# Designs tried in a protein design chat: VH-VL binders against q9umr5. Part 169

Target 1, 268 residues: q9umr5
Amino acid sequence: SYKPVIVVHGLFDSSYSFRHLLEYINETHPGTVVTVLDLFDGRESLRPLWEQVQGFREAVVPIMAKAPQGVHLICYSQGGLVCRALLSVMDDHNVDSFISLSSPQMGQYGDTDYLKWLFPTSMRSNLYRICYSPWGQEFSICNYWHDPHHDDLYLNASSFLALINGERDHPNATVWRKNFLRVGHLVLIGGPDDGVITPWQSSFFGFYDANETVLEMEEQLVYLRDSFGLKTLLARGAIVRCPMAGISHTAWHSNRTLYETCIEPWLS
Short names: E, the ipSAE of ESMFold2; O, the ipSAE of OpenDDE; V2, 0.75 times the mean of E and O plus 0.25 times the DockQ between their complexes.

## First folded at step 5 (VH-VL)

Design qd47 (framework fv_nofazinlimab)
Fold by ESMFold2-Fast, scan of step 5:
Structure qd47 (fold): chain C 268 residues (1-268), chain A 123 residues (1-123), chain B 112 residues (1-112)
Amino acid sequence: as target 1 above (268 residues)
Amino acid sequence: QVQLVQSGAEVKKPGSSVKVSCKASGGTFSNYAISWVRQAPGQGLEYLGYIIPEYGIANYNEKFKGRVTITADKSTSTAYMELSSLRSEDTAVYYCARGSKWFDSTPYYMDVWGQGTMVTVSS
Amino acid sequence: DVVMTQSPLSLPVTLGQPASISCRSSQSLVHSDGNTYLYWFQQRPGQSPRRLIYKVSNRDSGVPDRFSGSGSGTDFTLKISRVEAEDVGVYYCMQGTYWPPTFGQGTKLEIK
């Protein structure tokens, strides 16, 4: 029997976006119990990420309790950051595969229609003034805004991403690392034609330096310091990298080839 | 100084396939995204596809629907473009080109070009 | 696909005079990263294309300052302040914001 699958959606999203993913899972793994969480849908996805983590935590506890064999997480876009935090704050999670579907794991530094809707006159060069204020940190999208030209402000003001990545100290950092390391597999998916996640390598823990040159995961201080366990997971053989070209941001959960290549092998 | 050197001219029959090579020198091959562009005699430029050798991923212009395949061999710093089911309309000079900053948000940034390979399809 | 339209297609110019080439895209070329991926290429007879301008207005190293690019959104211009004999060739604009990349039809610059 297949382990249950829990799906966490992204910014301005809902469970409806995953109808094709559900069809693919049903075809290849019939009988799998798939729960797409209908929390923080639509504009509620703008709520602070720590608030979302609390709500999703309450929803996943009974699902995990009913599956002593373990569960899989499929977490899309912003939802991948929610799942990062869930794995750290839960002392007893039983997640086997954490499948991160085009999520900005090291942050976002690019304009999107979502940002233009919220801040119509903004551009990526000036968003740091808004996002790194206390008011800005009340919006989920600002919780993972990572301006490489103002890294000092990001480290001091980020209430979510800098903490969960261990880039700034937190009293719970040691226990968060221990909890995260319980995961069986970290499956990272993303690609150069996404068009929203900027840089796209953020989905693989790569990110811009101060000159906007992308440094890969192994060159990041987060990895080198093993702040939350990436180096340990890689050494254990637990990190899977599945880049795919030709997939736009809203298509990761509805592409059959992507599913068969990057997702299906990690659903037991 | 980065240079892209392509294989020599090819003459092919309709229905056959052709494989053109593009060897990179004077830089780290894995840091490039390699694009392929063609130009029919006296005509404009048409984009075929690209490969990012470091990740082993390629994307193709839908117009060539299952006929084009782009590959790379990191050990020899060489990219290849294979076009199958050749037609007379495929007669063109085929260029490889690389991005100077493949880490940019788009991999289609073409700053250095190969010398071109003439592919003639005739019955 | 994004359509790139160049004007004029044929541009005869007197040596030492300025030249201007227009390029229009069917939709805005502003990427989510805030950059506009509009490029200008020069192709001299019998040669490979050579990139002159990237991201609308940035000149590649070795490109004379006689060449300048400008524009925003959907309307772009390549200017040559004083045309020299070596400038003869075909000029192409290209968009790299949307897959697949697309080129304008080309503008042939000739000396009168």
Scores: ipSAE 0.239, ipTM 0.715, lowest interface PAE 5.8, mean pLDDT 90

Design qd48 (framework fv_nofazinlimab; at its last look DockQ between E and O 0.29; V2 from the best seeds 0.00; counts 0 for: pae E 10.4 > 2)
Fold by ESMFold2, look of step 6:
Structure qd48 (fold): chain C 268 residues (1-268), chain A 123 residues (1-123), chain B 112 residues (1-112)
Amino acid sequence: as target 1 above (268 residues)
Amino acid sequence: QVQLVQSGAEVKKPGSSVKVSCKASGGTFSNYAISWVRQAPGQGLEYLGYIIPEYGVANYNEKFKGRVTITADKSTSTAYMELSSLRSEDTAVYYCARGSKWFDSTPYYMDVWGQGTMVTVSS
Amino acid sequence: DVVMTQSPLSLPVTLGQPASISCRSSQSLVHSDGNTYLYWFQQRPGQSPRRLIYKVSNRDSGVPDRFSGSGSGTDFTLKISRVEAEDVGVYYCMQGTYWPPTFGQGTKLEIK
């Protein structure tokens, strides 16, 4: 029948947030086993992303073992970075569709209500002082903070994003790329009205250059060098881009049209 | 200097469809969003939807969803707006407008406008 | 949808005198990228709309210095320091921070 679906939530989030998505899957693909992982919810979503990756890895192993024909991942916001790291560190994953639902895949450079709550006196222009410190890297938000005006600090200080993007040398880069490339499809979802992911094109591996001009995925060094497999995936027809306007950050998992257009076709 | 040139005026009967074209010249087409806006006689502006030709994505104001289709042909640098099941209240000037890529992260910048296409729906 | 409310809706002005148009939004227009996507358009009689101001206060190329935009949060103003005959028309504010983009009702500027 339908492959099992594993859902990974985002920052300050919990499994309850996905009730509408679960309803859509049940209505269109009855009998699908859907697991929304109930880990690192609420304030625990601020813990370092490598810690979250380890915890989610432990949770997905038995689910994947019980489904030898494969599983699908639906990973929302910060959760999409957790999932991409999972695909890199697991040499035995059996993920067919990795559905990245408005995730900051190339990083974040924007003032949000979440940042104002956590760092009320900071702005995007000075947050690098906090985030690119050892103390700052203990917060998940800083693990994917990507200040285009301080690229040297990003490359030296990022403990997570620069590594999973292959932007900094590390001994497992080749193995992580090989593992990631075992995914069947990478489905990228996001849109210009998100209001949180900044630039919104980060959900499609686009990002700012030093002048805050957005360069698309195919213009990024990580794509051109194929550092973690994006160029290879695109060449084999495995990347699906599904942008949609009119959806705010908290509404991606509760919009039926988005589900039918961007998610349902990939839940084989 | 980019220019947007629209197709000519249309007179239509209720229940029919109209397709308005918008051709871009003097600039890059596929890298910019194209928006559609209408203005009934003596009324204000109403946003219909947009397309991003590079991604082939279009979205529509919910008020018009189900009746409006927006498409683009990158090879001819032309966007199209089709409105179906026409009613007399759809009588309006229909404008296309270009969004900006250089200094704006949203597709709704509308820095360049077409000349407008009058669509008249009468029995 | 974000509601944009303009005042006044009709603005008769003596030639050479200043004019001021107010625009209020139902919620803050500050985007996560730090920008406020508030725009002003001018529609002269018989013409297409023309953008005058983008992101609150930035004049488009070719727009005279007598036009200025200001404001923050939910309250915005377009000023014309010295109205000329060519300024007659309808002025619209628009927000582009939230889907769908929405326009104010328009302010008709006329010479007394």
Scores: ipSAE 0.005, ipTM 0.531, lowest interface PAE 10.4, mean pLDDT 88
Fold by ESMFold2-Fast, scan of step 5:
Structure qd48 (fold): chain C 268 residues (1-268), chain A 123 residues (1-123), chain B 112 residues (1-112)
Amino acid sequence: as target 1 above (268 residues)
Amino acid sequence: QVQLVQSGAEVKKPGSSVKVSCKASGGTFSNYAISWVRQAPGQGLEYLGYIIPEYGVANYNEKFKGRVTITADKSTSTAYMELSSLRSEDTAVYYCARGSKWFDSTPYYMDVWGQGTMVTVSS
Amino acid sequence: DVVMTQSPLSLPVTLGQPASISCRSSQSLVHSDGNTYLYWFQQRPGQSPRRLIYKVSNRDSGVPDRFSGSGSGTDFTLKISRVEAEDVGVYYCMQGTYWPPTFGQGTKLEIK
C-alpha cells in the first residue's frame, strides 16, 4: 500500500492547480490517498508564513496520525517553505519524502509579476526598504525576500526564512534541527526556465553572494555549519537533486515528464 | 579541452529507430548537460532535447516527445539520442553539443559541438 | 515557441567591406536572472556550427575581434567589420531564454 500524500500550494494558488498531479499519481500509484490542503488560498497566501505554518500544522496532524507507516509531502513554490517549517516545528512528524517543487529555499531576489502587483513602483534593488520593515514582514513574500546586497538587514529583519535556515539564532534551533532530520528524503526540484524563482538555484539551496554570483549549497554557511541538518542529510544520502530545464513556474505540478522523472520514484 | 565525438552515418527504413552516440573526452562529463540538435539537408537548426548525466534528467522538445529518448552512461562518458518511428522528414545531420554545468546556467549554452551524424531515412 | 527572424537571408559582400545581420525575437529575451541569452553561430560549408557570440555581445575564445554582437530586448545585430574569405557560410541567431531554444532561419554570407 502506498503512503498518503499531502500537497501544499504556493503564492496566489489553490488546490485546483494540482488536478494533473493527482491524475499522474492515480495512474502510477493507484489507491494512494492524496490530500490537497485548501488553506490560505488566493490572497490569503499573503498571510505571514508563521500563521500559515500553524494552520497547515493543524490540518496535517490527523492525516499523519492515521498513517503510522508515514506520509509524503509535495510542496509547491512558497508552500515548500511552509513544509520546511512544519518539519522543524513538529516533534512527531512521520514524513518520508519531502518533495519541494521549485521553492525558494534560500530566498527570493527577483522582479516578478507578483511583486509588481503588490509594489508597482518597486524594483528588486529597492524592495528591501519595504520587506525589512515590521509592516512588510506581515506579508508572506517578504518573509523570504533575501536581498544579497543587504544581507545584514535580511539577517536582522527576516521573521521567518533566516530563522528556519538557522542564519540567525533562535531558542528552538536545536529542536528544529532534530525534528527536520527525521525526514526520510529531501527531494529538491527546480530549473532555469522557471521564470519566477530568482535565482532558480534557490530551489537547491544555492544563492547569490554580494556580487550576484550564485554559490551552490555546499558553499553556504548554513550547510557548512550544518545549521538545520543539510550536511547530515547529504552525508546520509537523503538529498535528491532533480534539476529540469524546460519547465515554467506554473508547470511544475502539471508536467508528465517532470512527474515521472522527479516525483514518481519517491512515492512509495 | 573537451571534444565530442559522434558515431558514424546511419541508413534506416521508415518506421525503424536509430540510436546515435556522443562520446566526451578531455573534461568532466557528468556535470555538463548534453543537448541534441538536428539539421535537414540545406535547412536550419532544430532543437531535440538534452540530458544532465549527473542526475539522469532529460527533457524533450514537445515536437519530438514520445519519439525521442536521450540517455547517458557516466562510466563511458557517452550520451545517446534514440529517435523512433522514423519518417523521410527525419533525414538530417544530428549534432550533440555541450551545455553549461547544471548549476551554472542552461543546457542550451552549446559551446562545444560534435562533428555530426548523418541519418538517412529511405525505403 | 519564440520565433527568431533574421534579415537578410542572403548577404553577398565584397571582400574587406563590412557586413551586418539582424535578428528579431517575437518576445523579449531578458531572462528572470537579468541576462539575455542570445547567441550567434557560424556554419562553414560541410562543417558543424561554431558559436561566435554568447549573451548578446561576448565573443567566444578564438573568435576574431572583427565579429561583434549588440542589441537588447527583441532586436539584435551581428556585425563583421571587414569580411574575409574564410567568413563564407551560414550565420544563425539562437535564443536560449525560453524553452525550447529556437534558431533564426539563417543568413548565407557569400563573397561577390
Scores: ipSAE 0.776, ipTM 0.894, lowest interface PAE 1.2, mean pLDDT 92
Fold by OpenDDE, look of step 6:
Structure qd48 (fold): chain C 268 residues (1-268), chain A 123 residues (1-123), chain B 112 residues (1-112)
Amino acid sequence: as target 1 above (268 residues)
Amino acid sequence: QVQLVQSGAEVKKPGSSVKVSCKASGGTFSNYAISWVRQAPGQGLEYLGYIIPEYGVANYNEKFKGRVTITADKSTSTAYMELSSLRSEDTAVYYCARGSKWFDSTPYYMDVWGQGTMVTVSS
Amino acid sequence: DVVMTQSPLSLPVTLGQPASISCRSSQSLVHSDGNTYLYWFQQRPGQSPRRLIYKVSNRDSGVPDRFSGSGSGTDFTLKISRVEAEDVGVYYCMQGTYWPPTFGQGTKLEIK
């Protein structure tokens, strides 16, 4: 039998968004138990990410307990950060494949429709004033806002991304790294035509430097320091990169070619 | 200087398959996308798809409805394009072209082209 | 798919005279990353296509400076300041902003 699949949605999503993915999985892996977690749907996805991590943890623990052979995680967009944090705080998870589906793993720094909706009077260049405030950090979007021009503020005020990245020292950094390294494979999916994740390379742990030049994962301090295990994972062949062009942000879970190429191989 | 060298001309029957190769030399191969484009006699250019050899990730023009398969062998720096269920309308010169590194830009920059492979489909 | 429309389709030119080719897209080619992925290709008789211009106005290495690209949004132009005999061939515009990439019909440049 196939290992259970747990799906975590993104910002403003619900289980309905993954109806095509469910069809694909059912067709190619019949009998697979797929659970799309309907937690923090819609506007509730704006709640602090640590709160979301706790909620999702409570939901996945029973599923994992019933699947001693292991489970697969498919985590879309913001959900990919939730899942990474989840795997960092769980010392007993049994995740075989962690599929990060177009997630801003290295953070977000771009003007998007979501940003304009939430902060209609703010530009990307000024959002640090809001996001790195105490009240700003009560919104999920700000929890992974990564302003390359205000690195000091990011490192000191980010209550989520800076911590799970190990960019700011904290008492749990070593343990979180150990926990995260329990994952069998980290599958990173994203592409240049996403239109939301900015830069799109963030899905592959690439990100802007101070000059807004996009650097690769291997050039990032978190990799070089192996602060949460990226270097270790890469060294043991546990990181899979699956870049694909021609796919918009809202289509990653609904594209058959993408599924067959980047998702299906890791559901066995 | 990077060069792309393609396999020789093919003559095929309708309903059969053809596989064209594209070998890269004179530079790195794996991190660059390889695109495939075809040109029917006296006609314009049509995009088929691409592959990123490093990861074996390909995407296709939906027009071909699953008839096209693009693969790559990193060890030989060779990309392949296979077209099945051939029709007379598939008669064309098929080109491979190098794109950008997958991390830098879109995969269809196509700054270097192969010499082309003529595929003739006739009964 | 994005439709690319070139004009003219046939372009007879006297040696030493300038030439201009227009390319229009069915929608704006400005990508979300801020770039405009419009390319120009030259195909001489019996040869493979050769990229001349990338991202609207950037010449590839080895391309003579008599070639220039311009435009924005949906309207683009390739100009040859002084046509030479070696410029005979078909010229194609291509958009790479939207999947799949699509080409114009081609403009056949001939010497009068």
Scores: ipSAE 0.913, ipTM 0.945, lowest interface PAE 0.5, mean pLDDT 95
ESMFold2 (binder alone), look of step 6: mean pLDDT 90; pTM 0.931

Design qd49 (framework fv_nofazinlimab)
Fold by ESMFold2-Fast, scan of step 5:
Structure qd49 (fold): chain C 268 residues (1-268), chain A 123 residues (1-123), chain B 112 residues (1-112)
Amino acid sequence: as target 1 above (268 residues)
Amino acid sequence: QVQLVQSGAEVKKPGSSVKVSCKASGGTFSNYAISWVRQAPGQGLEYLGYIIPEYGEANYNEKFKGRVTITADKSTSTAYMELSSLRSEDTAVYYCARGSKWFDSTPYYMDVWGQGTMVTVSS
Amino acid sequence: DVVMTQSPLSLPVTLGQPASISCRSSQSLVHSDGNTYLYWFQQRPGQSPRRLIYKVSNRDSGVPDRFSGSGSGTDFTLKISRVEAEDVGVYYCMQGTYWPPTFGQGTKLEIK
């Protein structure tokens, strides 16, 4: 019998995006109970990430309780950040594999059609004026906006990402680190042809410095300080990095080769 | 530019079902949402639901939930609206209309409309 | 559901004169994203609806500049600065802020 799988979708998404993923799981791991959470669908995905974390937490508690041997999480795009926080706030989660599909783990700094819809006159260079306001922080996309030219504003104003990454202090940081470290495997997936996640290395905890040069995970202060456990997980051999070229942002959950290479091996 | 072409007029008996088609041309079908709106004689416009063909995501106005089903065939760039358990009050012109692209959270913009399909429910 | 109320329901206008149509919503149409999703449609006799205005005041491509939309919150107006014969038809406001989208009753513009 296989551990149950819980799927968390991304920005402007719903459970329908995962039909191919469910088909692949059924083919390789028949009998797996897969629950795709139909919460914060469509425009509701713009709700503040802490609100989404609370709602998803309430949905996953009974699923985890029924699976004492553990569960797996597959979390797509923005959903990967929801799952990051979920693992930190739950004192008793039993997650084995946390599979992050092209999620902006260190944040987003790029001009995309998603942002142009919500902020049509803004460029990435001036979006910090909106996102780092109290009003802007009521939108999920601004909760992980990370302007490398205004890192001081990001650290002060980010109500979500800076806190879960341990970049700014929080009273619960020690407990969040302890909880996150309970995860069995952190499987990071992403690639250069995504076209939305900018820089794409954000999916692997890399990010821009002030000159827009990408520094990889091992050069980040959050890693070096082991703020929420990345250095500890890497030392355990619990971090899996699975980059793949040729995959656009909306195709991570529907590419068979990606599934067989990066996801299937971690669904025990 | 996108053009939406609908199937022809239908005459149905009470209790039957009708399936109206809406074929998109002149654009990338997978980039749009397709909404369905009806207009009964003298009653104005009423929203039925939408589909985002790229994901197969459909949502329905509660008034019609259980009777309406909206589907899409990406290979033929065609959306369908099926309404079951027809009553005389369902007599209306049914329109399809293009909404937002799949990544937009406002799928009911309705900037391009089909020509309409008259559905008459009569015994 | 959000109720959209239009006035007047019948609007006889002399050619070349201005016309004004009011639309009121039962609650504020300001979305949490800061946008106001109010639209205006024109339906000429025997034709499909045509969108004239989106997000309160933006004209669609090909719509003459004699049409203008304005308003905020719950009160919105569509103005035609100089009515032409081709403007005859029914005008509908629509809200897209809350599910499901809802329409006003329609205003029939006629030449007197």
Scores: ipSAE 0.000, ipTM 0.392, lowest interface PAE 16.0, mean pLDDT 87

Design qd5 (framework fv_nofazinlimab)
Fold by ESMFold2-Fast, scan of step 5:
Structure qd5 (fold): chain C 268 residues (1-268), chain A 123 residues (1-123), chain B 112 residues (1-112)
Amino acid sequence: as target 1 above (268 residues)
Amino acid sequence: QVQLVQSGAEVKKPGSSVKVSCKASGGTFSNYAISWVRQAPGQGLEYLGYILPEYGTANYNEKFKGRVTITADKSTSTAYMELSSLRSEDTAVYYCARGSKWFDSTPYYMDVWGQGTMVTVSS
Amino acid sequence: DVVMTQSPLSLPVTLGQPASISCRSSQSLVHSDGNTYLYWFQQRPGQSPRRLIYKVSNRDSGVPDRFSGSGSGTDFTLKISRVEAEDVGVYYCMQGTYWPPTFGQGTKLEIK
């Protein structure tokens, strides 16, 4: 009856984090087949994002094949970027709702505990030296590091985010755009109290300019040029924004009010 | 220029509910957060929750969750705060206050405040 | 919840003299975006609170320049360079970095 739901976790995460989300779905949409993908768990979440995309692609193909009416994706944090790339590289995906749960869609630029754990002596102002090296691009977090003060380095060195956002040219850009536009709904969720995703507006395709003023999606060159289809999706009425304050980064998948308001309406 | 005008004082019995209104004038109501804060007589300020009218999203301080509901009617530029299962300790002046535009910052910005509504709970 | 502690609770001051109010938070108020969401409010007797200062040190439009905010991390100060009769009231600090936003207990400023 209800379309299957595929869940993709985030950095240093695993399927166990989604126990409450599964309970909520079972209560409101009983009989829904929910698959939480147990790939790239824990430390393996640090592997390059293109490697993760390949692995998750292999896992989702048989699930999508069994569901001719379509599937929904719920993709948390870093997992939202994995799902962004999945929707672009798959010529045949049948995703209805892509629910992006506090994901840094335009990138990350902030001092967080994850950053300090990986690079203890660094500051956000200096991390570009590590992340925009070939070595740094072997870590998932550096694949979406977006320093607004070194945008030229980001555009030239980012092996993942700059490409998937169409900010740097790629031979597959036209095909990736066509594939991404097949999605039924792009549901964007995030909020100011997240405490990890910085700027939090990155979850809504907003991001810092060179003065660290956050500009909204509609002011981004990516949107204005329609590089991967955001302008087309918005015009189609397919983008849903669901901001909520009072939710910390690790609570997006376990807050009932958030679920009922932002997720439940999009699980047909 | 922007004003928030609240409904008049209420006297309620324990166990009843109260619904206070907050009408915005000037500027774009739906683009801004509306927060609710209360102040018991002679006491400090306590945050209840907020609503983002454009998105219909609201969240509440855990202390009041289950008893407080904040809603908005964009057609009348009015936000409402309903508090149920009233107790004598709910006696307070209830304020609405405008936050920032949802995208610019947090709903806790609170630069413009209503005049306050006294809610007295007694038998 | 983040605890906000103000001192002093009562502040008698002579007209024209300076006044200072301290606010301390139980944890750092620096947000991941680098901003510090610390606010100061004034409440005159019988009136609604009025915001004076946002993000530690920025004055709201219409607030006299004799009011200034300063501080970082966990320690913040509101200063009035020369107190006027209209300044009588209760002053509250508030943090907005963590949910739920919390207020200090208030400082009552009185003319001696």
Scores: ipSAE 0.689, ipTM 0.860, lowest interface PAE 1.5, mean pLDDT 91

Design qd50 (framework fv_nofazinlimab)
Fold by ESMFold2-Fast, scan of step 5:
Structure qd50 (fold): chain C 268 residues (1-268), chain A 123 residues (1-123), chain B 112 residues (1-112)
Amino acid sequence: as target 1 above (268 residues)
Amino acid sequence: QVQLVQSGAEVKKPGSSVKVSCKASGGTFSNYAISWVRQAPGQGLEYLGYIIPEYGTTNYNEKFKGRVTITADKSTSTAYMELSSLRSEDTAVYYCARGSKWFDSTPYYMDVWGQGTMVTVSS
Amino acid sequence: DVVMTQSPLSLPVTLGQPASISCRSSQSLVHSDGNTYLYWFQQRPGQSPRRLIYKVSNRDSGVPDRFSGSGSGTDFTLKISRVEAEDVGVYYCMQGTYWPPTFGQGTKLEIK
């Protein structure tokens, strides 16, 4: 039998977006129990990420408890950051494959339609004034806003991303690292045609330097310092990188070739 | 600095397949996307697809889906474009071009081009 | 697919005079990263295309100062301040913001 799969959606999203993904899993791994979590849907996806982590944690605990052989996580977009934090705060998770579908793992720095809904007159260059305030940190998108021109503000003000990435010290950092390292596989998926995640390489722990040159994971301080275990996971052979072109942000969960190439192999 | 050298001209019959090679020199082959573009005689440019050799990642223009296959051999720093079920309309010069590093925003950054390979499909 | 439309398709120019080529896209080429991936290529007779301009207005290394690109959103222009004999060829605009990348029809620049 196949391990159960838990699906966590993204910003302004809901479980309905995963109908094709469920179809694919049923075709290739019939009998798999798939739970798509209906929490923080639509507008509620704007709630602070730590609040979302608490809610998703409460939902996943009983699922994991019923599956002693382990579970897989498929986490889409913003949901990938929720799953990062879940794996760190849960002392007893039994996650085998953590499959991150186009999630801004190092943060977001782009002019997108989502930002226009919240801050119509802002540009990416000016959003740091709002996001790095206490008020801004009450919105999920600001929790992973990473302005490469104001890295000192990001490190000081980020209430979520800088902490889970170990970019700023936290009393629980050692425990969070130990918990995260228990994951079997970290499967990173993303691509240049996403159109929303900016830079798209954030899905692979790459990100802008101060000159907006994208540096890959191995050049990041979080990797070099092994802050939450990326270097250790890579050395174990536990990190899988699966970049795919031609897939827009809303299509990662509905492309059959993507599923067969990047997701299906990690569901056993 | 990268130079791209393509295989020589080919004449093929309708219904057959052709495989054009593109060998990279001067720099790291696997870290860059390799794009394929064609040009029918006296006409404009048409994009076929690309490969990121490091991961074997490919994407094809839907117009050619099912007929085009792009592969790469990292040991010889060579990318290949194979087009099957050839028709007279496939007569064109086929170019390979260096895209961005696999990691950059788009793979369509075509700054270095091969010399082109003339493929003639005639009966 | 994004449609790229060039004007004019044929451009006869007297040596030493300026030349201007227009390129229009069917939708905005601004990427979510704030960049506009609009390129200009030159193809001399019998040669491979050569990139002149990337991201609207940036000149490639080795490209003479007489070439310049400008524009935003959906409307773009390539200008040659003083046409030289070596500039004869076909000029193509290309968008790289959306899959698949698409080219304009080409503008044939000829000396009259």
Scores: ipSAE 0.042, ipTM 0.620, lowest interface PAE 7.6, mean pLDDT 89

